# Ledger of designs, part 504: VH-VL binders against q0aze0

Target 1, 268 residues: q0aze0
Amino acid sequence: MKIILVNNRFKENTEKKAQEIAGQLSALNVEVIIDNGLDEPYAGTVDFIMVLGGDGTMLRAARRYGQRAIPVLGVNMGTVGFLSNIEINELAEYLPLILREEYSLEARMMLEVAVFQQQSLLTRVFCLNELLLRSNSPRMLSFALEISGQKLEPYRGDGLIVSTTTGSTAYSLSAGGPIADPQLDAFIVTPVASHIINKRPLVVSPEREISLHLLEEREAIIGIDGQIKMDFGAENRVLIKRAPHPLLMVNLKAKPFFTSIDRSLQRQ
Short names: E, the ipSAE of ESMFold2; O, the ipSAE of OpenDDE; V2, 0.75 times the mean of E and O plus 0.25 times the DockQ between their complexes.

## First folded at step 25 (VH-VL)

Design TA23 (framework fv_inotuzumab; at its last look DockQ between E and O 0.81; V2 from the best seeds 0.80)
Fold by ESMFold2, look of step 25:
Structure TA23 (fold): chain C 268 residues (1-268), chain A 123 residues (1-123), chain B 112 residues (1-112)
Amino acid sequence: as target 1 above (268 residues)
Amino acid sequence: EVQLVQSGAEVKKPGASVKVSCKASGYTFDDYAIHWVRQAPGQGLEWIGGINTYTGDTYYRRKFEGRVTMTADTSTSTVYMELSSLRSEDTAVYYCARDESYFDYMSGTFDYWGQGTLVTVSS
Amino acid sequence: DVQVTQSPSSLSASVGDRVTITCRSSQSLVYSEGSTYLSWYLHKPGKAPQLLIYDVSRRLSGVPDRFSGSGSGTDFTLTISSLQPEDFATYYCMQATHFPITFGQGTKVEIK
């Protein structure tokens, strides 16, 4: 069995803990690859991914490995989160179940994001929570939103969020979007500080294609999961679709989403 | 308007402790980590450590581990840095700076800084 | 610790001059998905440092267009296309790809 341990670059003792866990797994004849983000993603066959950290660490794991249809387990290292399933001090208890593949999987929709310059593809990335289009200057943006080729009236404001249901409790919520059940597949389109009075959040079928481009020359940024940033200008267009594969999240313990949403409301 | 307002200058004896505060306003406190950076006279900038205000996790440069403690009080939007066992080499201006975070993720980009707090250690 | 070394340590220039400051890291600063956490700060005596450039080349909103950043991997450059009186200061690069966060030693830009 071969697993990847995904951890965070900023915390020296997190690296030591990952090495400790790797040693324990090796004693059980499990081959371990550690991924702190500094090296290229492991390209070979992998049976399981274990994320040591909070939701931010899970987001990186999802972007790197989410399209490979590999089970991903979030292991909480004391960090509050929506995407962890077990605590680090419970790992020994649950490890036999992991090795025997005695767990369920929850599918979480991901976004496929393609950024173009004119007609040329610049990059394609995947996203678990959201794409944020925002101004990178004191000026507001004027931009066009198209849904499956249907042009909406222009937007004017600080930007726009295109979120999965998983991301509905992140930036989208702060901008006034609805909380969505993460087991639903949908886009949630939430304007950010819209100057246009009638622009409300939209919930859109995952079968749609969403396109964004600027209507005037402005400095803008595309943000992915709050971690990846790309320059975005009048020569660019972004196309957003449902990714080919969902993230397959391992469920070893019940994690009651609905009873925990009050925390998300309190952070607004 | 984003502001980080630090507590006033302090004069300390060797072996004492100092606690510097950094009060944040004009933004959502939990969306940004707070880092501490110092500058001794005639020297460059030196990173001491930081605290993720969302997770409560702290990150200390190794040379300060054991004598630095950083805490955050979300109810007052204030971060504290306490440095103990002070030496004359700790004489410096101490700055807090914010770093955009997203859950446990931090970019390490310091976009707004406090005004600085002079700590003088003299015998 | 990853060392970040600036060159030159100081320079003299006149208003209107083009200034180039380099920053070299002892290790690659490339992180996941190509993110490169190198930033540039301006620091004047008695004032707080100010962020100019982050992610190698991305200008902070409100920073004048005369400031630009470039580079990749281990080698990075800050350019000031036409110095203004307010630009006489000490400039620092900083890397945050690797723990711990480290600054360059600084480059003092003085009036000639």
Scores: ipSAE 0.823, ipTM 0.909, lowest interface PAE 0.8, mean pLDDT 91
Fold by OpenDDE, look of step 25:
Structure TA23 (fold): chain C 268 residues (1-268), chain A 123 residues (1-123), chain B 112 residues (1-112)
Amino acid sequence: as target 1 above (268 residues)
Amino acid sequence: EVQLVQSGAEVKKPGASVKVSCKASGYTFDDYAIHWVRQAPGQGLEWIGGINTYTGDTYYRRKFEGRVTMTADTSTSTVYMELSSLRSEDTAVYYCARDESYFDYMSGTFDYWGQGTLVTVSS
Amino acid sequence: DVQVTQSPSSLSASVGDRVTITCRSSQSLVYSEGSTYLSWYLHKPGKAPQLLIYDVSRRLSGVPDRFSGSGSGTDFTLTISSLQPEDFATYYCMQATHFPITFGQGTKVEIK
């Protein structure tokens, strides 16, 4: 068995823990690779991914490895979040189940984000939470939203969020988006500070495609999962689709989503 | 308008402790981490540590471990840095700085800074 | 710790001059998905430092376009295309890819 441990580059405790876990797993003849983001993603075949940290770390893991259909377990290190399944102090208890592959999987839809310069593809990224289009200045943006070839009225505001249902409790929520059941596949399109006060978020079928482009010569930024940033101008367009493969999140422990919302949202 | 307002200058004796505050306003407190950076006389900028206001996680430079404690009060949007066992070498202007954060992720870009707090350690 | 070295430590220039400051890190500053956490700050005595450039080349909103950043991997440059009176200050590069966060030693830009 081969396992990747994903940890946070700044959290020394996660690094230390990763080393400890690696030692323990090695003693059980499990090959371990530690990924703190400073190296390229491991290109070889792996059987399991453990994410040591919070939701941000999980998002990084999802972007790096989600397309490979590998079980991903979130191991919380004492933080608040939605994407961890067990606590670090529970890992020892569940380790035998992991090694025996006795766990359930929950498929979480990811976004496929393609950014173009005219007709040329600049980048393609898979992400678990959201894409954010925002102004790079205090001025509002004017941009076009198209859904499955249907052109909506131009948007004017600070930006726009296209989120998965998993991401509904992240930045989309702060912008006034709805909370969505993570077991539901859908796009959530949430305006950010629209000039139209009644501009409502859209819940869009995962079978549709979403495209964005600016209607003016202005500099904007595309953000992905709050971690990746890239310039976005008038010559760019972004195409958002459902990723071909979902993230396979490991369920070792029952974690009631709806009963944890109130506690988690107090920090939003 | 984003603002970070720090507490006033401090004069301490060696061995004492100092607690500097950084009150944030003009933005959502939990969406940004706060770091502390100091500048000793004639020296450059030195990172002390940071605190993720959302997770509560702290990140301390190793040389300060055991002497520095950072805390965040979400109710007042204030971050504190306490430095104990003060020595003359700790004499410096201490700055708090805002850093974009996303859950346990920090961007490592300090876009807004406090005005600074002079801490003088002398016998 | 990752060492960040600026060059030069100080320089004298006149208003209108093109100023170039370099920053070299002991290790690559490239992180996940190619992100590079290198930023530049302007610091004047008695005032708070100010962010100029982040992510190597991204100019903070409100920062004049005479400031630009470039580079990759371990070598980075801050350029002031035409130095203005208000630009006389100490400049710092900062890396945040590696723990702990570290600054360059600073470059003091003085009036000639």
Scores: ipSAE 0.767, ipTM 0.908, lowest interface PAE 0.7, mean pLDDT 93
ESMFold2 (binder alone), look of step 25: mean pLDDT 91; pTM 0.944

Design TA24 (framework fv_inotuzumab; at its last look DockQ between E and O 0.88; V2 from the best seeds 0.80)
Fold by ESMFold2, look of step 25:
Structure TA24 (fold): chain C 268 residues (1-268), chain A 123 residues (1-123), chain B 112 residues (1-112)
Amino acid sequence: as target 1 above (268 residues)
Amino acid sequence: EVQLVQSGAEVKKPGASVKVSCKASGYTFDDYAIHWVRQAPGQGLEWIGGINTHTGDTYYRRKFEGRVTMTADTSTSTVYMELSSLRSEDTAVYYCARDESYFDYMSGTFDYWGQGTLVTVSS
Amino acid sequence: DVQVTQSPSSLSASVGDRVTITCRSSQSLVYSEGSTYLSWYLHKPGKAPQLLIYDVSRRLSGVPDRFSGSGSGTDFTLTISSLQPEDFATYYCMQATHFPITFGQGTKVEIK
């Protein structure tokens, strides 16, 4: 059995725990690849991914490995987030179940994001929480939103969020979007500081294709999961679709979404 | 307007402790980590550590681990740095700086800084 | 710790001059998906440092166009295309790709 152990680059204690766990697993004849983000993603076949950290670390794992349809377990090393399943001090208890593959999987929709310059593809990335289009100056943006070729009335404001249901509790919530059941597949489209009062958040079928472009020259940025930034200008267009594969999240311990909402959001 | 306002200058004896405050305003406190950076006379900038105000996690440079403590009070939007067992080489201007965060992720970009707090350690 | 070395340590220049400061890291600063956490700060005596450039080349909103950043991997450059009177200061690069966060030793830009 071969697993990837994903940890955070910044917190040295996470690195020490990752090496300790890797040693324990190696003693059980489990091959371990450590991914702290400094090297290229492991390209070979793996059976399981273990994320040591919070929701931000899970987001990086999802972007790197989510399209490989490999089970991913969130192991919390601090405050309980929306994407962790077990605590680090519980890992020894659950390790036999992991090795015997005695767990269920929960599918979480991801976004496929393609950025163009004129007609040329510049980059394609995947996203678990959201794409944020925002102004990179004190001035507002004027931009167009198209949904499956249907052009809406122009937007004006600080930007726009296109979120998964998993991302509904992140930036989208702060901008006035709804909390969505992560069991649903949908886009949540949330305006940021719109000066047009009739622009409300939209919940959109995952089968739609969403397109954005600026209507006048402005400096803007596209943000992906709050971690990746790309310059965006009048010569650019972005297309957003449901990604081919969902993230497959491991469920070892029952963690009801609705009874935990206030506790998790209070820490925001 | 984003502001980080630090507590006033301190004079301490070797072996004592100092606690410097950094009060944030003009932004959502939990969206940014707070880092501490110092500059001793005639020297460059030195990172001490930081606190992720969203998660409560702290990060200390090894040379300070064991004698630095960082805490956050969300009700007052204030971060504190306490440095113990003070030595003469701890004489420096201490700055707080904010760093945009997203859950446990931190970008490492210090876009706004406090005015600085002079800590003098003398016998 | 990852060493970050600036060059030169100091320089003298006149208003209108083009100034170039380099920053070299002992290890690559490239992180996942190409993110490179290198930033540049301006620092005047008695004042707090001010962010100019982050992510190698991205200017903070409100920073004048005369400031630009470039580079990749281990080698980075801050350029001031036409030095202004307010630009006489000490400049620092900082890397945040690796723990712990480290600064260069500084480059003092003085009036000739």
Scores: ipSAE 0.805, ipTM 0.905, lowest interface PAE 0.9, mean pLDDT 90
Fold by OpenDDE, look of step 25:
Structure TA24 (fold): chain C 268 residues (1-268), chain A 123 residues (1-123), chain B 112 residues (1-112)
Amino acid sequence: as target 1 above (268 residues)
Amino acid sequence: EVQLVQSGAEVKKPGASVKVSCKASGYTFDDYAIHWVRQAPGQGLEWIGGINTHTGDTYYRRKFEGRVTMTADTSTSTVYMELSSLRSEDTAVYYCARDESYFDYMSGTFDYWGQGTLVTVSS
Amino acid sequence: DVQVTQSPSSLSASVGDRVTITCRSSQSLVYSEGSTYLSWYLHKPGKAPQLLIYDVSRRLSGVPDRFSGSGSGTDFTLTISSLQPEDFATYYCMQATHFPITFGQGTKVEIK
């Protein structure tokens, strides 16, 4: 068995723990690769991914490895979040189950985000939470939203969020988006500080495609999961689709989503 | 308007502790981390540590571990840095700085800074 | 720790001059998905430091376009195309790719 441990570059406790876990797993004849983001993603075949840290770390892991259909386990290091399944102090208890592959998987829809310069593809990424289009100045943006070829009225505001249901409890929520059941596949399109007070979020079928482009020569930024930033101008377009593969999140411990919403959201 | 306002100058004896505050305003407090950076006389900028106001996680430079404590009060949008066992070399202007954060992720880009707090350690 | 070395430590220039400051790190500052956490700050005595450039080449909103950043890997440059009176200050580069966060030693830009 081969396992990748994903940790946070600034969280020394996660690094130390990763090393400790690696030692323990090695003693059990499990090959371990540690990924703190400073190196390229491991290109070899792996059987399991453990994410040591919070939701941000999970998002990085999802972007790096989610397309490979590898089980991903979130191991919380004492932080409130939505994407961890067990606590670090529980890992020893569940390790035998992991090694025997006795766990359930929850498929979480990811976004496929393609950014174009005119007709040329600049980048394509998969992400678990959301794409953010925002102004890079105090001025509002004017941008066009198209859903499955249907052109909506131009948007004016600070920006727009296109989120998965997993991401519904992240930035989309702060912008006034709905909380969505993570077992549901859908896009959530949430305006950010629209000039239209009653501009409502949209819940969109995962079968549709979403396109964005600016209607004016302005400086904007595309953000992916709050970690990747790209300049976005008038000559750029973004196409958002459902990723061809979901993230396979490991479910070792029952963690009721709806009963934990109040506690988790109180800290946000 | 984003603002970070720090507490006033401090004069301390060696061995004492100092607690500097950084009050944030003009933005959602817990969407950003706060870092502390100091500058000793005639020296450059030195990172001390940071606190993620969303997660509560702290990140301390190793040389300060055991002597520094950072805390955040969301009710007052204030971050505190306490430095104990003060020595003369701790004499410096201490700055707080805002950093973008996303859950446990920090960008490491300090886009807004406090005005600085002079801490003088002398016998 | 990752060492960040600026060059030069100080320089004298006149208004209108092109100023170039370099920053070299002891290790690559490239992080996940190609992100590079290198930023530049302007610092005047008695004032709060100010962010100029982040992510190597991104200019903060409100920062004049005479400021630009470039570089990759371990070598980075801050350029002031035409120095203005308000630009006389100490400049710092900062890396945040590696723990702990570290600054260059600073470059003091003085009036010639």
Scores: ipSAE 0.730, ipTM 0.897, lowest interface PAE 0.8, mean pLDDT 93
ESMFold2 (binder alone), look of step 25: mean pLDDT 91; pTM 0.946

Design TA25 (framework fv_inotuzumab; at its last look DockQ between E and O 0.79; V2 from the best seeds 0.82)
Fold by ESMFold2, look of step 25:
Structure TA25 (fold): chain C 268 residues (1-268), chain A 123 residues (1-123), chain B 112 residues (1-112)
Amino acid sequence: as target 1 above (268 residues)
Amino acid sequence: EVQLVQSGAEVKKPGASVKVSCKASGYTFDDYAIHWVRQAPGQGLEWIGGINTHTGDTYYRRKFEGRVTMTADTSTSTVYMELSSLRSEDTAVYYCARDESYFDYLSGTFDYWGQGTLVTVSS
Amino acid sequence: DVQVTQSPSSLSASVGDRVTITCRSSQSLVYSEGTTYLSWYLHKPGKAPQLLIYDVSRRLSGVPDRFSGSGSGTDFTLTISSLQPEDFATYYCMQATHFPITFGQGTKVEIK
């Protein structure tokens, strides 16, 4: 069995703990690859991914490995987040279940984001929470949103968020979007400080394609999961689709989403 | 308007402790980590550590481990840095600076800084 | 610890001059998905440091166009295309790809 341990670049304790866990697993004849983000993603076959950290660390793991249909377990090493399942001090208790594959999986939709210059593909990335289009200057943006080729009235404002249901409790919520059940597949399209009346958040079928481009020359940025930034100008467009594969999240310990909503409401 | 306002200058004797505050305003406190950076006379900038106000995670440079504690008070949007067992070489201007966060992720960019707090350690 | 070394450590220049400052890292600063956590700060005596450039080349909003950043991997440059009176200061690069966060030793830009 081969496992990837994904850790956070700044938390010294996660690096030390990742090495301890790697040693324990190696003693059980489990091959371990540690991914701290400095090397290329491991390209070989793996059976399981263990994320040592919070939701931000999970987001990086999802971007790197989410399309490979590998079970991913969130192990919290601090404040419990939306994407962690167990605490680090519980790992020894649950490790036998992991090795015997005695757990369930919850699928979480991901976005496939393709950025173009004119007709040429510049880059393709995946994300778990959201794409944020935002102004990179004090000036507002004027931009076009198309949903499956249907052009909406132009947007003017600070930007736009296209999120998954998993991302509904992140930036989208702060911008006025709804909280969505993460078991649903949908796009949530939330304007940021829109200058145009009636630009309400939209909930859109995951079968749709979403396209964005600027209508005026402006400095803008595309943000992915709050962690990746790409320059975006009038020569660019972005196409957003449901990713081919969902993130497969391991469920060892029940986490009641609806009971925990109070924590996400404090972020509004 | 984003502001980080630090507590006033301190004069301390060797062996004492100092606690410097950094009060944030004009932004959502939990969206940014707070880092501490110091500059001793005639020296460059030295990172001490930081605290992620959303997660409570702390990050201390090894040379300060055991002597530094960083805490956050969400109700007052204030971060504190306490440095104990002070030595004369701890004489410096101490700055707080914010770093955009997204859960436990930090951008590693210090876009706004406090005005600085002079800490003088002398007998 | 990852060392970042600036060159030169000091320089004298006149208003209107083009100034370049180099920052060299002992290890690559490239992180996941190519993100490179290298930033440049301006620092004047008695003032707080000010962010100029982040992510190698991205100018902070409000920073004049005369400031630009470039580089990749281990080698980075801050350029001031036409030095102004307010630009006489000490400049620092900072890497945040690796723990711990480290600053260069500084480059003092003085009036000739």
Scores: ipSAE 0.777, ipTM 0.895, lowest interface PAE 1.1, mean pLDDT 90
Fold by OpenDDE, look of step 25:
Structure TA25 (fold): chain C 268 residues (1-268), chain A 123 residues (1-123), chain B 112 residues (1-112)
Amino acid sequence: as target 1 above (268 residues)
Amino acid sequence: EVQLVQSGAEVKKPGASVKVSCKASGYTFDDYAIHWVRQAPGQGLEWIGGINTHTGDTYYRRKFEGRVTMTADTSTSTVYMELSSLRSEDTAVYYCARDESYFDYLSGTFDYWGQGTLVTVSS
Amino acid sequence: DVQVTQSPSSLSASVGDRVTITCRSSQSLVYSEGTTYLSWYLHKPGKAPQLLIYDVSRRLSGVPDRFSGSGSGTDFTLTISSLQPEDFATYYCMQATHFPITFGQGTKVEIK
């Protein structure tokens, strides 16, 4: 068995823990690769991914490895979030189950984000939470939103969020988006500080495609999961689709989503 | 408008402790991290540590571990840095700085800074 | 710790001059998905430091376009295309890819 441990570059405790876990797993004849983001993603075959840290770390893991259909376990290390399944102090208890592959999987829809320069593809990224289009200046953006070829009225505001249901409790929520059941597949399109007060978020079928482009010669920024930034100008367009593969999140411990909302949201 | 306002100058004796505050305004407090950076006389900028106001996670430079404590009060949008066992070499201007954060992720870009707090350690 | 070295430590220039400051790190500053956490700050005595450039080449909103950043991996450059009176200050590069965060030793830009 081969396992990747994903940790946070700035959280030394996660690094130390990853090393400790690696030692323990090695003693059990399990090969371990540690990924703190400072190296290229491991390209070899992997059986399991453990994410040591919070939701941000999970998002990084999802972007790096989600397309490979590998079970991903979130192991929380004392932070509040929605994407961890067990606590670090529980890992020893569940390790035998992991090694025997006795766990359930929850499929979480991811976004496929493609950014184009005219007709040329600049980049394609898979992400678990959201894409953010925002102004790179104090001025509002004017941009076009198109859903499955249907052109909506031009939008003017600070930006727009296209989120998965998983991401509904992240930045989309802060912008006034709805909380969505993570077992549901859908896009959530949430305006950020629209000039129209009653501009409402949209819940969109995962079968549809979402396109964005600016209607003016201004500079904007595309943000992916709050960690990747790309320049976005008038000559660019972004196409958002459901990723062809979901993230396979490991479910070792029952963690009711709706009963944890109040506690988790108080800290957001 | 984003603002970070720090507490006033401090004069301390060696061995004492100092607690500097950084009050944030103009943005959602718990969506960002706050770092502390100091500058000793004639020296450059030195990172001390940071606190993620969302997760509560703290990040301390090793040389300050055991002497520095950073805390955040969300009710007042204030971050505190306490430095104990002060020595003369701790004499410096201390700055707080905002860092974009996303859950446990830190961007590592200090886009807004406090005005600085002079801490003088002398016998 | 990752060492960050600026060059030069100081320089004298006149208004209108093109100024170039380099920053070299002891290790690559490239992080996940190619993001490089290298930023540049301007610091004047008695004032708060201010961010100029982040992610190597991204100019903060409100920062004049005479400031630009470039580089990759371990070598980075801050360029002031035409130095203005308000630009006389000490400049610092900062890496935040590796823990702990470290600054260059600073480059003092003085009036000739």
Scores: ipSAE 0.875, ipTM 0.935, lowest interface PAE 0.6, mean pLDDT 94
ESMFold2 (binder alone), look of step 25: mean pLDDT 91; pTM 0.938

